# Miniprotein binders against q9bqp7, part 259

Target 1, 240 residues: q9bqp7
Amino acid sequence: VPQNWFPIFNPERSDKPNASDPSVPLKIPLQRNVIPSVTRVLQQTMTKQQVFLLERWKQRMILELGEDGFKEYTSNVFLQGKRFHEALESILSPQETLKERDENLLKSGYIESVQHILKDVSGVRALESAVQHETLNYIGLLDCVAEYQGKLCVIDWKTSEKPKPFIQSTFDNPLQVVAYMGAMNHDTNYSFQVQCGLIVVAYKDGSPAHPHFMDAELCSQYWTKWLLRLEEYTEKKKNQ
Key: E = the ipSAE of ESMFold2; O = the ipSAE of OpenDDE; V2 = 0.75 times the mean of E and O plus 0.25 times the DockQ between their complexes.

## First folded at step 26 (miniprotein)

Design Qn5 (at its last look DockQ between E and O 0.83; V2 from the best seeds 0.74)
Fold by ESMFold2, look of step 26:
Structure Qn5 (fold): chain B 240 residues (1-240), chain A 104 residues (1-104)
Amino acid sequence: as target 1 above (240 residues)
Amino acid sequence: SPELAKELVQSVEWLLKEVEELLRMGDLWYAAWMARLAVDFAEDTGDPELIRRVAELLVRVARIAGSPDLVEDAIRVFEELARRNPDPEIREIAEEAIRRLREL
């Protein structure tokens, strides 16, 4: 139902990786553009209901913690997420293996939580790498591209504090992943493409992380929803 | 505020529709997650009919998924719903949902 449907896969690109094994994962730097980011598109196209529920959750947290307590809580959650992503990039990067690792990055429940997932991850092709959809004109910064149980995936690492996860990032996370997939598959910086996605939900208490695998069929369905969000975003900006 | 109460009900109704869509897509984990979220916000409405509808949906999602983890999570949601609510109608909804989940 999007007016400008476009395939998630690039028909000019092989569905199998090139036999040339890259020794170092790609890390394409993110360049500031006038082209919208995936996260901006998703934030600006939340439904009225999503916005309302997020605000209600925020008010409940403020009632419990107070204004200053809520600000400190959200700052701590953000910092922990940032450190988690730094630790994962270090663990998965061959260059970081040659350097002394920061022991503080490895001392978190989130890292403990993902250990069983990491044993199934191999063939890391990209880490913290920028993607740009050359035709649809949007950008993003993906966390990881690697094989999970033998399937090449765009992998997104997500932190959660049981039992009450943060609502905003969870609603649209599958759309974020497929948007990155589409962008990577149509980005001249990449010579390979992916058909699958993986969202890994890690827990602060170290409980086993949840691996949410998205096969090609499910990704195709989310891709259609992403295209609708991108179309909605574009129409909003025309009216400004 | 009556306006905010109506908006909350409408938002829970929207969540129900999203869960049905996720079921049709086959994304059972996200369907279960969103159904649990719907129970949480339905509780805030105090509307037993809406709470019953979201409870039935969560039970159905758990049945389709067949995952012991999702069934256990759903039971825990309803145990807390029953514990937090003195309204006997809401408690009966939660207890019935638990009984159905345990026979899975």
Scores: ipSAE 0.804, ipTM 0.915, lowest interface PAE 0.7, mean pLDDT 86
Fold by OpenDDE base, look of step 26:
Structure Qn5 (fold): chain B 240 residues (1-240), chain A 104 residues (1-104)
Amino acid sequence: as target 1 above (240 residues)
Amino acid sequence: SPELAKELVQSVEWLLKEVEELLRMGDLWYAAWMARLAVDFAEDTGDPELIRRVAELLVRVARIAGSPDLVEDAIRVFEELARRNPDPEIREIAEEAIRRLREL
């Protein structure tokens, strides 16, 4: 049980979008601060088992690809992910930004992969927007806040070259999503709250993306795990 | 190395526990994902008993989920397992898992 329990949901905020919500998705810049990011917290609090699994995966990949091949692979994965996020931001942005769409960014298997998901996405509230939890003292950059099948979600987009999700990108991803939810729900820059999460795994070959929907109950369960990770991080930093 | 094998076994045992927890949480997709990962690591041990245990768990997860996509993904995992392993016992485990999945 977390020592410092804090709710994921803010009772002072309505789940209903205020009619005053701008038609334009929020894009709050990430400020460089001493405050740890969600990603940093998760990386620094990996279990020995998680670290071992990742290292073993890395070793296998190096054996298959060679060291230079693995570096290239890693770089390509990162670049593909970045381009995919840029393309999604362009797609999900209001029509006024459509004129600047790089057609080349839209011609990807990943974009093809998510088309069926995008059909169910509406009411985009934020894109590539920073969140800060003022009380718990962490920050993050969330990919998207939008309605998925009529439910307001924090959406996290992931890329996979293979039908198997990348271990690095998906292992703690539910924790990342709920961390962003909790931060957004308590960030004064946002007037609304989210109760659901969505992890979308897009595939390079254009095969249908996998939507992993997280309802409020599942989010609450992962929130408890996130709080424990955050406490562990905080304790480790006090001892350094 | 024997040490690496031991570490792999421990990692698989850890993954199996995580899958059980994810099942309790109702996160069936992540349970399936973790179970598939466990298959990959169990394969690296070369231990047919461990592979069998993980295979049974993945089949169970797929059964609980009832998702055609998860079933198909699990079938693919076992098809690949069978393809990569010349060991008849491992192949049998994979083939049996496929049979069970096709019956869902």
Scores: ipSAE 0.610, ipTM 0.826, lowest interface PAE 1.0, mean pLDDT 88
ESMFold2 (binder alone), look of step 26: mean pLDDT 89; pTM 0.881

Design Qn6 (at its last look DockQ between E and O 0.78; V2 from the best seeds 0.00; counts 0 for: pae O 3.8 > 1.5)
Fold by ESMFold2, look of step 26:
Order: C-alpha cells, then structure tokens, then sequence
Structure Qn6 (fold): chain B 240 residues (1-240), chain A 104 residues (1-104)
C-alpha cells in the first residue's frame, strides 16, 4: 500500500461537462517543467525483471534481424507511431479541414485498424493535451479524452506489429493511463473529470484494433500501483 | 551463462506472479497478454516444468475470460510452441493445452 494515498477521482468535480463547455477539444500546451513526467517516473522505476525481460527481448530481435535490421525496425516503429498520433489528432479535431490534411499521413494500416473504434468514439474533449497533478506534482501529455461507447475515457493509442510484439512500453501502459486520468481530474485547466480508461492497440496490417476498456474500479486498482511507482521515484530522487 | 539462465527463470516466475495479480484485479486481457509473454520466455529457458506451469496458467486465464478471441490466440501460441520444439515433453505440454482450450 502507498504511504501517502491520494484519490484518483475528484469529488468536487462533475463526471459530465456542462453545456457551456467549449466545442473545440482542449489542447493545453506542454511547458518546460521542473516536475517529473509520467513516462520519466515509469522509466526510472522499472523492476529489475522488467529491465531484464526487455533486454532479453531486444537481444532476440537482434539475433533475428541483425543489428542493422533491428535499428531500422525500431526507427520505423518510432516514425509510424508518431505519424499515427498525428493522423488521429487530425481526424478527431473538428477544426481540421480536408485541405489541411496530409493524405500520406492518413494512408496507414494503423488508421484502417482503428476505424471500427473511431465509430464508437464521440464527444472529443481533449487531444494531445498536457495534464498536471497539482498536489502530487507530476505532468503528462495525454493522447485523447472522449466518450467511448458512451463512457468518458482517457484514451491512449498504441501501435503494434503482430508478428514481432513490441514490449517496451506495454508493461506499464495501464499505469500511464491512470496517471493521466488522476492528473486531469486534479488539474485546474479542466472543468470535468474522467472515470474510465481505454487503451487501443492498432495493428500495422490493418487488422481490427483491440480496445482495452478499464472501468472505474480497475482504474482505481491501477492507480494504487501508480502511486507506489511515484513514491519509489520520489525516494530515488531524494537519494540523488 | 548459469547466472543469466537463473535470472531468466526468476523473471518468468515474476511474470507468473504478475498474471495472478492481474487476474485478482479482473484485468483479463492484460492477464492473457502477460501469460502469453510468459510462455514465450519460458520456452527460452528450455525447462519443461516451467513451461508446463505457464501453459496451465494461460489455459486458466482463457477459461476465466470466456473469450473466443483469447482462446484462439492461446491456441496459436501453443501451436507455435509445438512447431518450434522437437522435445516430446514440450510438444505434449502444448498439445494438452490445445485440447483443454478446445473443450472451452
């Protein structure tokens, strides 16, 4: 159990935005900041087993592809992920026009993969937006806040290549989502809160993406694990 | 090296504990994903007893989840395990797991 428990939900905040909320999704800019990011906290608090398994996976990929092949693979994965997020932001933004969209950006198996998910997404309230937990002092950049099948979620978009699973960020992905959720729920830039999370795994070949829905109870359980990682990070920082 | 092999076994055992925690939390998709990952790393050990333990866990996760998609994914994992391994003990583990998954 964390020594300093803090609730993920804000009891002073409504689950639904009121009718006066802006129709344009929020995009709070990420500012330079002295407080740690979610991704930094998670990277610095991986268990030795997580580190070992990631390195073992990396070495197996190098044996299969060669060192140059692995470098090309990882470079392509990074670029495709970046383009995927750019495309989704463009697709989900009501301020974008077809003239402003790069048609090559929208040509992607990953975009095809998520089409059935996007049909269930509505009421987009935030895109690529900074969040800050003002009490626990951490910051993040969430992908999307929108309704999925009628439930308001923090949505995280992930790319995957089915034959060669990429495990680098997958171990801690639910912790990342709930950390963003908790930050948004306690960030004065936001007037509403979110109780659910959604991780969407999109596939390069266009196969239907997998939606991983996390209800409020599951999010609360992952939140406890996030708080432990944040405590661990804080203790390591004090020793440095 | 012997120390590296010991660390791999310990890391697979850590994965087993993580799967049990995910089951307790009710996160069946992540439990199944992590169980499949555990099978992959258990195969890397070459230890049939460890492979059996992880195989039984993946079958249990699939039974609890009751998802045809998760069952299908688990079957494919064991089909590949059997295909890649000449060891008859490992093939028998994979074939038994497939039989159990098809009875779901």
Amino acid sequence: as target 1 above (240 residues)
Amino acid sequence: SPELAKELVQSVEWLLKEVEELLRMGDLWYAAWMARLAVDFAEDTGDPELIRRVAELLVRVARIAGSPDLVEQAIRVFEELARRNPDPEIREIAEEAIRRLREL
Scores: ipSAE 0.798, ipTM 0.912, lowest interface PAE 0.7, mean pLDDT 86
Fold by OpenDDE base, look of step 26:
Structure Qn6 (fold): chain B 240 residues (1-240), chain A 104 residues (1-104)
Amino acid sequence: as target 1 above (240 residues)
Amino acid sequence: SPELAKELVQSVEWLLKEVEELLRMGDLWYAAWMARLAVDFAEDTGDPELIRRVAELLVRVARIAGSPDLVEQAIRVFEELARRNPDPEIREIAEEAIRRLREL
């Protein structure tokens, strides 16, 4: 049980997004601060087992690809992910930004993969926007806040070359999503609340992306786990 | 090395616990993913009993999920397991798992 329990949901915020104007999605810049990012917290609080699994995976990949091959692979994965996020941001941005769409970014298997998900995405509220939890003292950069099938979600986009998700992205991904939710729900820069999460795994070959919907109950469960990770991080930093 | 094998076994046991937790949480996709990962690590141990346990868990997860996609993914994992392993016992485990999955 977390020592410092804090709610994921803000009772002071209404669940109904104010039907305010189809306002330009929020894009709050991430400020470089001493405040740890969600990613940093998760990376620094990996279990020995998780570290071992990742290292073993890395070793296998190096054995298969060689060291240089693995570096290239890692670089390509990162680049593909970046391009995919850029393409999604362009797609989900208001039409005025459509003129600047690099058509080459849209011609990817990953974009093809998510088309069926995008059909169910509407009401984009934020894109590549920073969130800060003032009380719990962490920050993050969320990919998207939008309605998925009529439910307002924090959406996290992931790329996978294979139908098998990358080990790095999947273990703590639910924690990342709920961390962003909790931060957004208590960030003064946002006037609305999210109750759901969505992890979308896009595939390079254009096969249908897998949506992993997280309802409020599941989010609450992962939130507890996130709080424990955050506490562990805080304790580790006090001892350094 | 025996040490690596021990570490792998421990990792598999950890993954099995995580899968059970994910099942309890209703996160069937991640449960299936972790179960598939557990198969890969169990394979590296060469322990047929451990592989059997993980296989049974993956089949159970797929059954609970009822998702054709997850079932197909599980089948593919076991097809590869059978292909990569010359051990008849491991092949039998994989083939049995495939049969069970196709009956879903």
Scores: ipSAE 0.153, ipTM 0.556, lowest interface PAE 3.8, mean pLDDT 85
ESMFold2 (binder alone), look of step 26: mean pLDDT 88; pTM 0.879

Design Qn7 (at its last look DockQ between E and O 0.76; V2 from the best seeds 0.77)
Fold by ESMFold2, look of step 26:
Structure Qn7 (fold): chain B 240 residues (1-240), chain A 104 residues (1-104)
Amino acid sequence: as target 1 above (240 residues)
Amino acid sequence: SPELAKELVQSVEWLLKEVEELLRMGDLWYAAWMARLAVDFAEDTGDPELIRRVAELLVRVARIAGSPDVVEEAIRVFEELARRNPDPEIREIAEEAIRRLREL
């Protein structure tokens, strides 16, 4: 249990919690900082079992592909993810220029995979945007803030291949999403509040993406776990 | 090595506990996703008792979640488990799990 619980929501800023028609999504630049990122906090507070299983998976993949093959595989997965996020930012941005770049981004199986999800996405308020929790002192870069089926969400886009590799299997993705929610809710660059999260898993073969919706109650439970991880991180740094 | 085998078993036991916590929280989709990972690592142990325990958990999670996508993915996991393992006990665990999932 955290010694000092802190709310995910900032009531002093939430005058109108749901707006479904923004004109221009926010894109706050990420700045170099000495304060920790969400991903740094999570990486530094993994359990021994999480570390062991990730290393086991890596070694199995190296056995199958060889060291060079694994390195190329992970680089390719990273590139595909980057291109997917670029394509989604382009699709969801209303002010893209006439010179639409890299038509191959729009042709990918991942984009086909999310089409049915995108039909339910509206009111995009932020894309690829930095967040900072001004009180708890952590930062992040969220993928998207938009309404999904009428609920304003922090949305995280994930890519997956079939057959499924484990390269993108992080144990803490819901914690990452709620940490971004808390940061955004306490960041003066943002004039609105979010209570829900969405993790969308897109597939390379174009199979329908899986939406994982996290309502306010579920987010609250993950928020408590995030606060514990942040406390662990802070205590480790005080003793180093 | 014996030490790595022991640590793998302990890590699979840890995964089982994480799935139960996700069920308690009501995160059924993520519980199913984590349970599928547990099956994969339990297979790595070669221990039929541990594989059976994880298989029963994934079936239970899929039944509670009830969505066709969760059930279909669980079936695929067990089909691959049976295909990769010639051990009759492991194959029977996988085939029984598939039978239970198809009754849904």
Scores: ipSAE 0.789, ipTM 0.915, lowest interface PAE 0.7, mean pLDDT 85
Fold by OpenDDE base, look of step 26:
Structure Qn7 (fold): chain B 240 residues (1-240), chain A 104 residues (1-104)
Amino acid sequence: as target 1 above (240 residues)
Amino acid sequence: SPELAKELVQSVEWLLKEVEELLRMGDLWYAAWMARLAVDFAEDTGDPELIRRVAELLVRVARIAGSPDVVEEAIRVFEELARRNPDPEIREIAEEAIRRLREL
């Protein structure tokens, strides 16, 4: 049980979008601060088993691809992910930004993969927007806040080259999503709250993306786990 | 090395616990994902008993999930397991798992 329990949901905020919500998705810049990012917290609080699994995976990949091949692979994965996020931001942005769409960014298997998900996405509230939890003192950059099948979600987009999700990208991903939810729900820059999460795993070959929907109950369960990770991080930093 | 083998076994045992927790939470997709990962790392141990345990768990997860996608992916995992392993015991485990999955 977390020592410092804090709710994921803000009772002072309405789940209903205020009519005053701008038609334009929020894009709050990430400020460089001493405050740890969600990603940093998760990386620094990995279990010995998680670290071992990742290292073993890396070793297997190096054996298969060679050291240079693995570097290239890692670089390509990163670049593909970046381009995919850029393409999604362009797609989900209001029509006024459509004129600047690089058609080449839209011609990817990943974009093809998510088309069926995008059909169910509406009411985009934020894109590539920073969130800060003022009380728990962490920050993050969320990919998207939008309605999925009529439910307002924090959406996190992931890329996978294989039908098997990458161990690095998906292991703590539910924790990342709920961390962003909790931060957004308590960030003064946002007037609304989210109760659901969505992890979308897009595939390079254009096969249908996998939507991992997280309802409020599941989010609450992962939130408890996130709080424990955050406490562990905080304790580790006090001892350094 | 014996040390690496021990660490692998411990990691697989950890993954098995995580899968059980994910099942308890109702996160069936992630349970299946973790179980598939456990198969891959159990394979690295070369321990047929451990592989069997993980295989049984993945089949159970697939059964609980009831989604064709999870079942199909599990079948693919075991087909690949059978293909990569010349050990008849491991092949038998994989083939049995496939049979069980096709019956879902």
Scores: ipSAE 0.753, ipTM 0.885, lowest interface PAE 0.6, mean pLDDT 89
ESMFold2 (binder alone), look of step 26: mean pLDDT 89; pTM 0.880

Design Qn8 (at its last fold request DockQ between E and O 0.89; V2 from the best seeds 0.83)
Fold by OpenDDE base, look of step 26:
Structure Qn8 (fold): chain B 240 residues (1-240), chain A 104 residues (1-104)
Amino acid sequence: as target 1 above (240 residues)
Amino acid sequence: SPELAKELVQSVEWLLKEVEELLRMGDLWYAAWMARLAVDFAEDTGDPELIRRVAELLVRVARIAGTPDLVEEAIRVFEELARRNPDPEIREIAEEAIRRLREL
């Protein structure tokens, strides 16, 4: 049990969207400060087994691709991921200020992959928006807050190349989502709360994306695990 | 090195425990995801017994989930495992897993 328990859900906030919900999704900029990001907390608290498996995967990839080939692969994965998120932000943003939709951004297998998910996405409330948990002292940048099949979710978009998943983002994805949920639910910049999470895995080949839906109960379980990671991080920093 | 092999086996054993925890939590999709990773790393050991254990776990996860998509994905994992391995024992493990999955 975490020593510093804090609820994921805010009892003072309503789950019901106020009729005054802004028609425009929130986009709060991430401020660079001394407060650790969710990603930093997770990276610094990886288990020895996670670290080993990541290194083993890296070595295997280098053996297959060469060092330069692996660098190129990593760069391409990063670029494709970035372009995918930019394309999704453009699609989900109501403002027709589609910067010149590089039509090429929309013509990706990843965008094709998520089309069936996007049909079930509505009521976009935030896109690429910063969240801060003031009491627990962490920050994050969430991809999307929207209704999925009528349930308000923090949505996190992931890219995968079939048949081998990108292992670097695999282990702690549920923790990342609930960390964003908990922060948003207690961030004064937001007037609403979320009770569900959604991880969407998009595939490069255009195969139908997988929606990993996390209900309130599952989110609560992962929240406990997140709190333990945050405590571990805090302790590690005190000893440095 | 023997040390690396040992550490790899230990890490696969860790993954198996994580899958069991995910099953306990009721996160069946993520359990399947982690089990697929375990297959990939178990393959690196070349240990048929370890591969068998991981295969059985993935089949179990797919069975519990009962969703066609997870079953199909698991089948694809084992088809690829069979394709990549010249070891008849590993191939048999993969083929048996496929048979079990098709019976679901």
Scores: ipSAE 0.823, ipTM 0.919, lowest interface PAE 0.6, mean pLDDT 90
Fold by ESMFold2, fold request of step 28:
Structure Qn8 (fold): chain B 240 residues (1-240), chain A 104 residues (1-104)
Amino acid sequence: as target 1 above (240 residues)
Amino acid sequence: SPELAKELVQSVEWLLKEVEELLRMGDLWYAAWMARLAVDFAEDTGDPELIRRVAELLVRVARIAGTPDLVEEAIRVFEELARRNPDPEIREIAEEAIRRLREL
């Protein structure tokens, strides 16, 4: 249980959905900042067991691929993830010129994988946009805020490579989503609230992506766990 | 080394606790994902008792979730476990888990 509980929603902000979609999604730039990012908080508060399992996984991959093979593998995974996010930003952006500029970004197994999800996405309000929690003092860069099947969500796009899934950063993805949600709800750059989360797991082979929907109740439970991680991070900084 | 083997077992036990928490929260997809991960690392220990414990947990999670994709993914995990392991005790654990999942 966190010692200093804080609500995920801003009581001074309307929780009513907007009547209409904004014309252009928000893209708040990430700025140099002395406050910690969500990803840094999560990385610095991994349990010993999380660290051990990730290192064990890396050792197995190196044994299978060799050190050079593992380095190439991780570079390719990073590049494919970057291209996937760029393609999704292009697809979801109203900029016709940008969408038509890069046909190579739009043709991948991951993009094929998410097509059935994209049919249910509308009302895009933010893309690749910075968020800051004004009270709890942390920052992040979220992928997307849009309606999914009529529910406004913080949406996180995740690639998964089969049959050798990459497990790094997977343990805490729901915490990352709710941390962004809480930050957005307390960030003066945004005028709306978000109550739900969506993690979309896309597959390299083009098989249908998994839409992991997190309703407000589940988000509240993950929020409690995020607050514990943030509290642990803050305490570690006091002792350094 | 003995220290690394002990730490691996402790890490698998930590995963089991995380799966139970995810079940309590109602996040069945993440519970199933973490249970599958626990099977993978339990196999790494070579300990049939630990493998049995994580197998029973994955079966329970897949049954609670009941969705075809989670059940089929669990079956694939056990098919791979049986294929990779000549130890008849481990193969029996995997085959029994598959039978229980197919009764759904």
Scores: ipSAE 0.819, ipTM 0.924, lowest interface PAE 0.6, mean pLDDT 86
ESMFold2, look of step 26: ipSAE 0.801; ipTM 0.914
ESMFold2 (binder alone), look of step 26: mean pLDDT 87; pTM 0.861
OpenDDE base, second read of step 27: ipSAE 0.821; ipTM 0.920
ESMFold2, fold request of step 28: ipSAE 0.808, 0.808; ipTM 0.919, 0.920
ESMFold2 (binder alone), fold request of step 28: mean pLDDT 87, 87, 88; pTM 0.860, 0.868, 0.871
OpenDDE base, fold request of step 28: ipSAE 0.805, 0.803, 0.801; ipTM 0.913, 0.913, 0.912

Design Qn9 (at its last fold request DockQ between E and O 0.89; V2 from the best seeds 0.83)
Fold by OpenDDE base, look of step 26:
Structure Qn9 (fold): chain B 240 residues (1-240), chain A 104 residues (1-104)
Amino acid sequence: as target 1 above (240 residues)
Amino acid sequence: SPELAKELVQSVEWLLKEVEELLRMGDLFYAAWMARLAVDFAEDTGDPELIRRVAELLVRVARIAGSPDLVEEAIRVFEELARRNPDPEIREIAEEAIRRLREL
């Protein structure tokens, strides 16, 4: 049980957008500060087993691809992910803010992969927006807040190659999502709250993306795990 | 090295516990994900008994999930396991898992 329990949901906020919610998705810039990011907290609090498995996976990939091949692979994964997020931001942004859609970005297998998910996405409220938890003192950059099948979600977009996904991006994804949810729900820059999470795994070959929907109950369970990770991080930093 | 093998086994055992926790939480997607990872790392141990345990767990997860996609993915995992392993015991484990999955 976390020593410093804090709720994921804010009872002072309504789940429904006020009619005054701007039609334009929020894009709050991430400020560089001494406050740890969600990703930093998760990276610094990985279990010995997670660290070992990641290293083992890396070594296997190096054996298969060579050192330079693995570097190239990692670089390509990162670049593809970035381009995918940029393309999604362009697609989900209002037409008025649409920079000239790079047609090349839209023709990716990843974009094809998520088309069926995008059909169920509406009411975009935030894109690539920073969140800060006021009390727990962590920050993050969330990909998207939108309605998925009529439920307001923090959506996290992931890229994967079949048959073996990039393992580094998968272990703590649910924790990342709920961390963003909790932060947004307690960030004064936002007037609304989210109760659900959605992780979408897009595939390079254009095969249908896999939606992992997290309801409020599942989010609450992961929130407890997140709080434990945050406490561990805080304790480690006090001892350094 | 024996030390690496021990650490690998311990990490697979950890993954098995994580899968059980995910099942308890009702996160079938990540349960299946972690179980597939466990198969990959169990293979590296070369321990047929550990591979069997992980295989049984993945089959169980697929059964609980009832998702055709997850079943198909699990079948692919075991087909690949069988293909990569010349050990008849590991092949048998994989083939048995495939049979069980096809019965779902």
Scores: ipSAE 0.818, ipTM 0.916, lowest interface PAE 0.6, mean pLDDT 91
Fold by ESMFold2, fold request of step 28:
Structure Qn9 (fold): chain B 240 residues (1-240), chain A 104 residues (1-104)
Amino acid sequence: as target 1 above (240 residues)
Amino acid sequence: SPELAKELVQSVEWLLKEVEELLRMGDLFYAAWMARLAVDFAEDTGDPELIRRVAELLVRVARIAGSPDLVEEAIRVFEELARRNPDPEIREIAEEAIRRLREL
């Protein structure tokens, strides 16, 4: 149980329509500062079991691929993720100035994998946009805020290479989403509020992506766990 | 080493507890994912009793979720377990789990 609970939703923020704003998605720039990122908090507060399992998974991969093979694997996972996010930002943006470049970015199994999901996505409000929780003092960079099947969601895009899942980031994916949600709901750069999350797991072979919808109740439960991780992080930094 | 083997067992036990928490929260997708991960690491222990406990948990999660995709993924996990393990006790655990999943 957190010592100092803080709500994920902002009771002072209105959900009513504001049609006066431009239809271009928000893209708030990330500012370097002394406060921690969501990813940093999560990495610094992994349990000893999470650390052990990740290390054991890495050693299995090194045994199978060799040291150089594992480095190449890790590099390729990172690069494929970057290209996937770049392609999605291009697809979801209203501009078409990069159309010839976009066609090359659009040719991947991951993009094929999410096509059925994208048909249910509309009303894009933010893309690759910075968030800051001004009270709890953490920052993040969320992938997307849009409606999914009529529900406004913080959407996080993940890549997966079956059959060898990359578990390093997977344990805490829902915490990452709710941390971004809480930050956005208390960030003065945003006039709206989001109560739902969506994690989309795309597959390299083009198999249909899995949409994991997180309603407000589930998000609130994960929020409690995020607050515990943030408290652990803060306590560790007090002693340094 | 004995220390690494003990820590592996403790980490699998931790995964089992995390799956129960995810079920309590109603997050069936991550409960199933973590249960599949627990099978993977339980196999690494070589302990048939621990493998049985995790197998039974994954079957229960798949039953609660009722998702054809999650059931299919669980079946693949047990097919791989049976293929990789010559121990007839572990093969029987995997085959029984597959039978239960196919009856869903």
Scores: ipSAE 0.834, ipTM 0.927, lowest interface PAE 0.6, mean pLDDT 87
ESMFold2, look of step 26: ipSAE 0.809; ipTM 0.916
ESMFold2 (binder alone), look of step 26: mean pLDDT 88; pTM 0.878
OpenDDE base, second read of step 27: ipSAE 0.816; ipTM 0.914
ESMFold2, fold request of step 28: ipSAE 0.833, 0.828; ipTM 0.927, 0.926
ESMFold2 (binder alone), fold request of step 28: mean pLDDT 89, 88, 88; pTM 0.884, 0.879, 0.883
OpenDDE base, fold request of step 28: ipSAE 0.781, 0.781, 0.778; ipTM 0.906, 0.905, 0.905

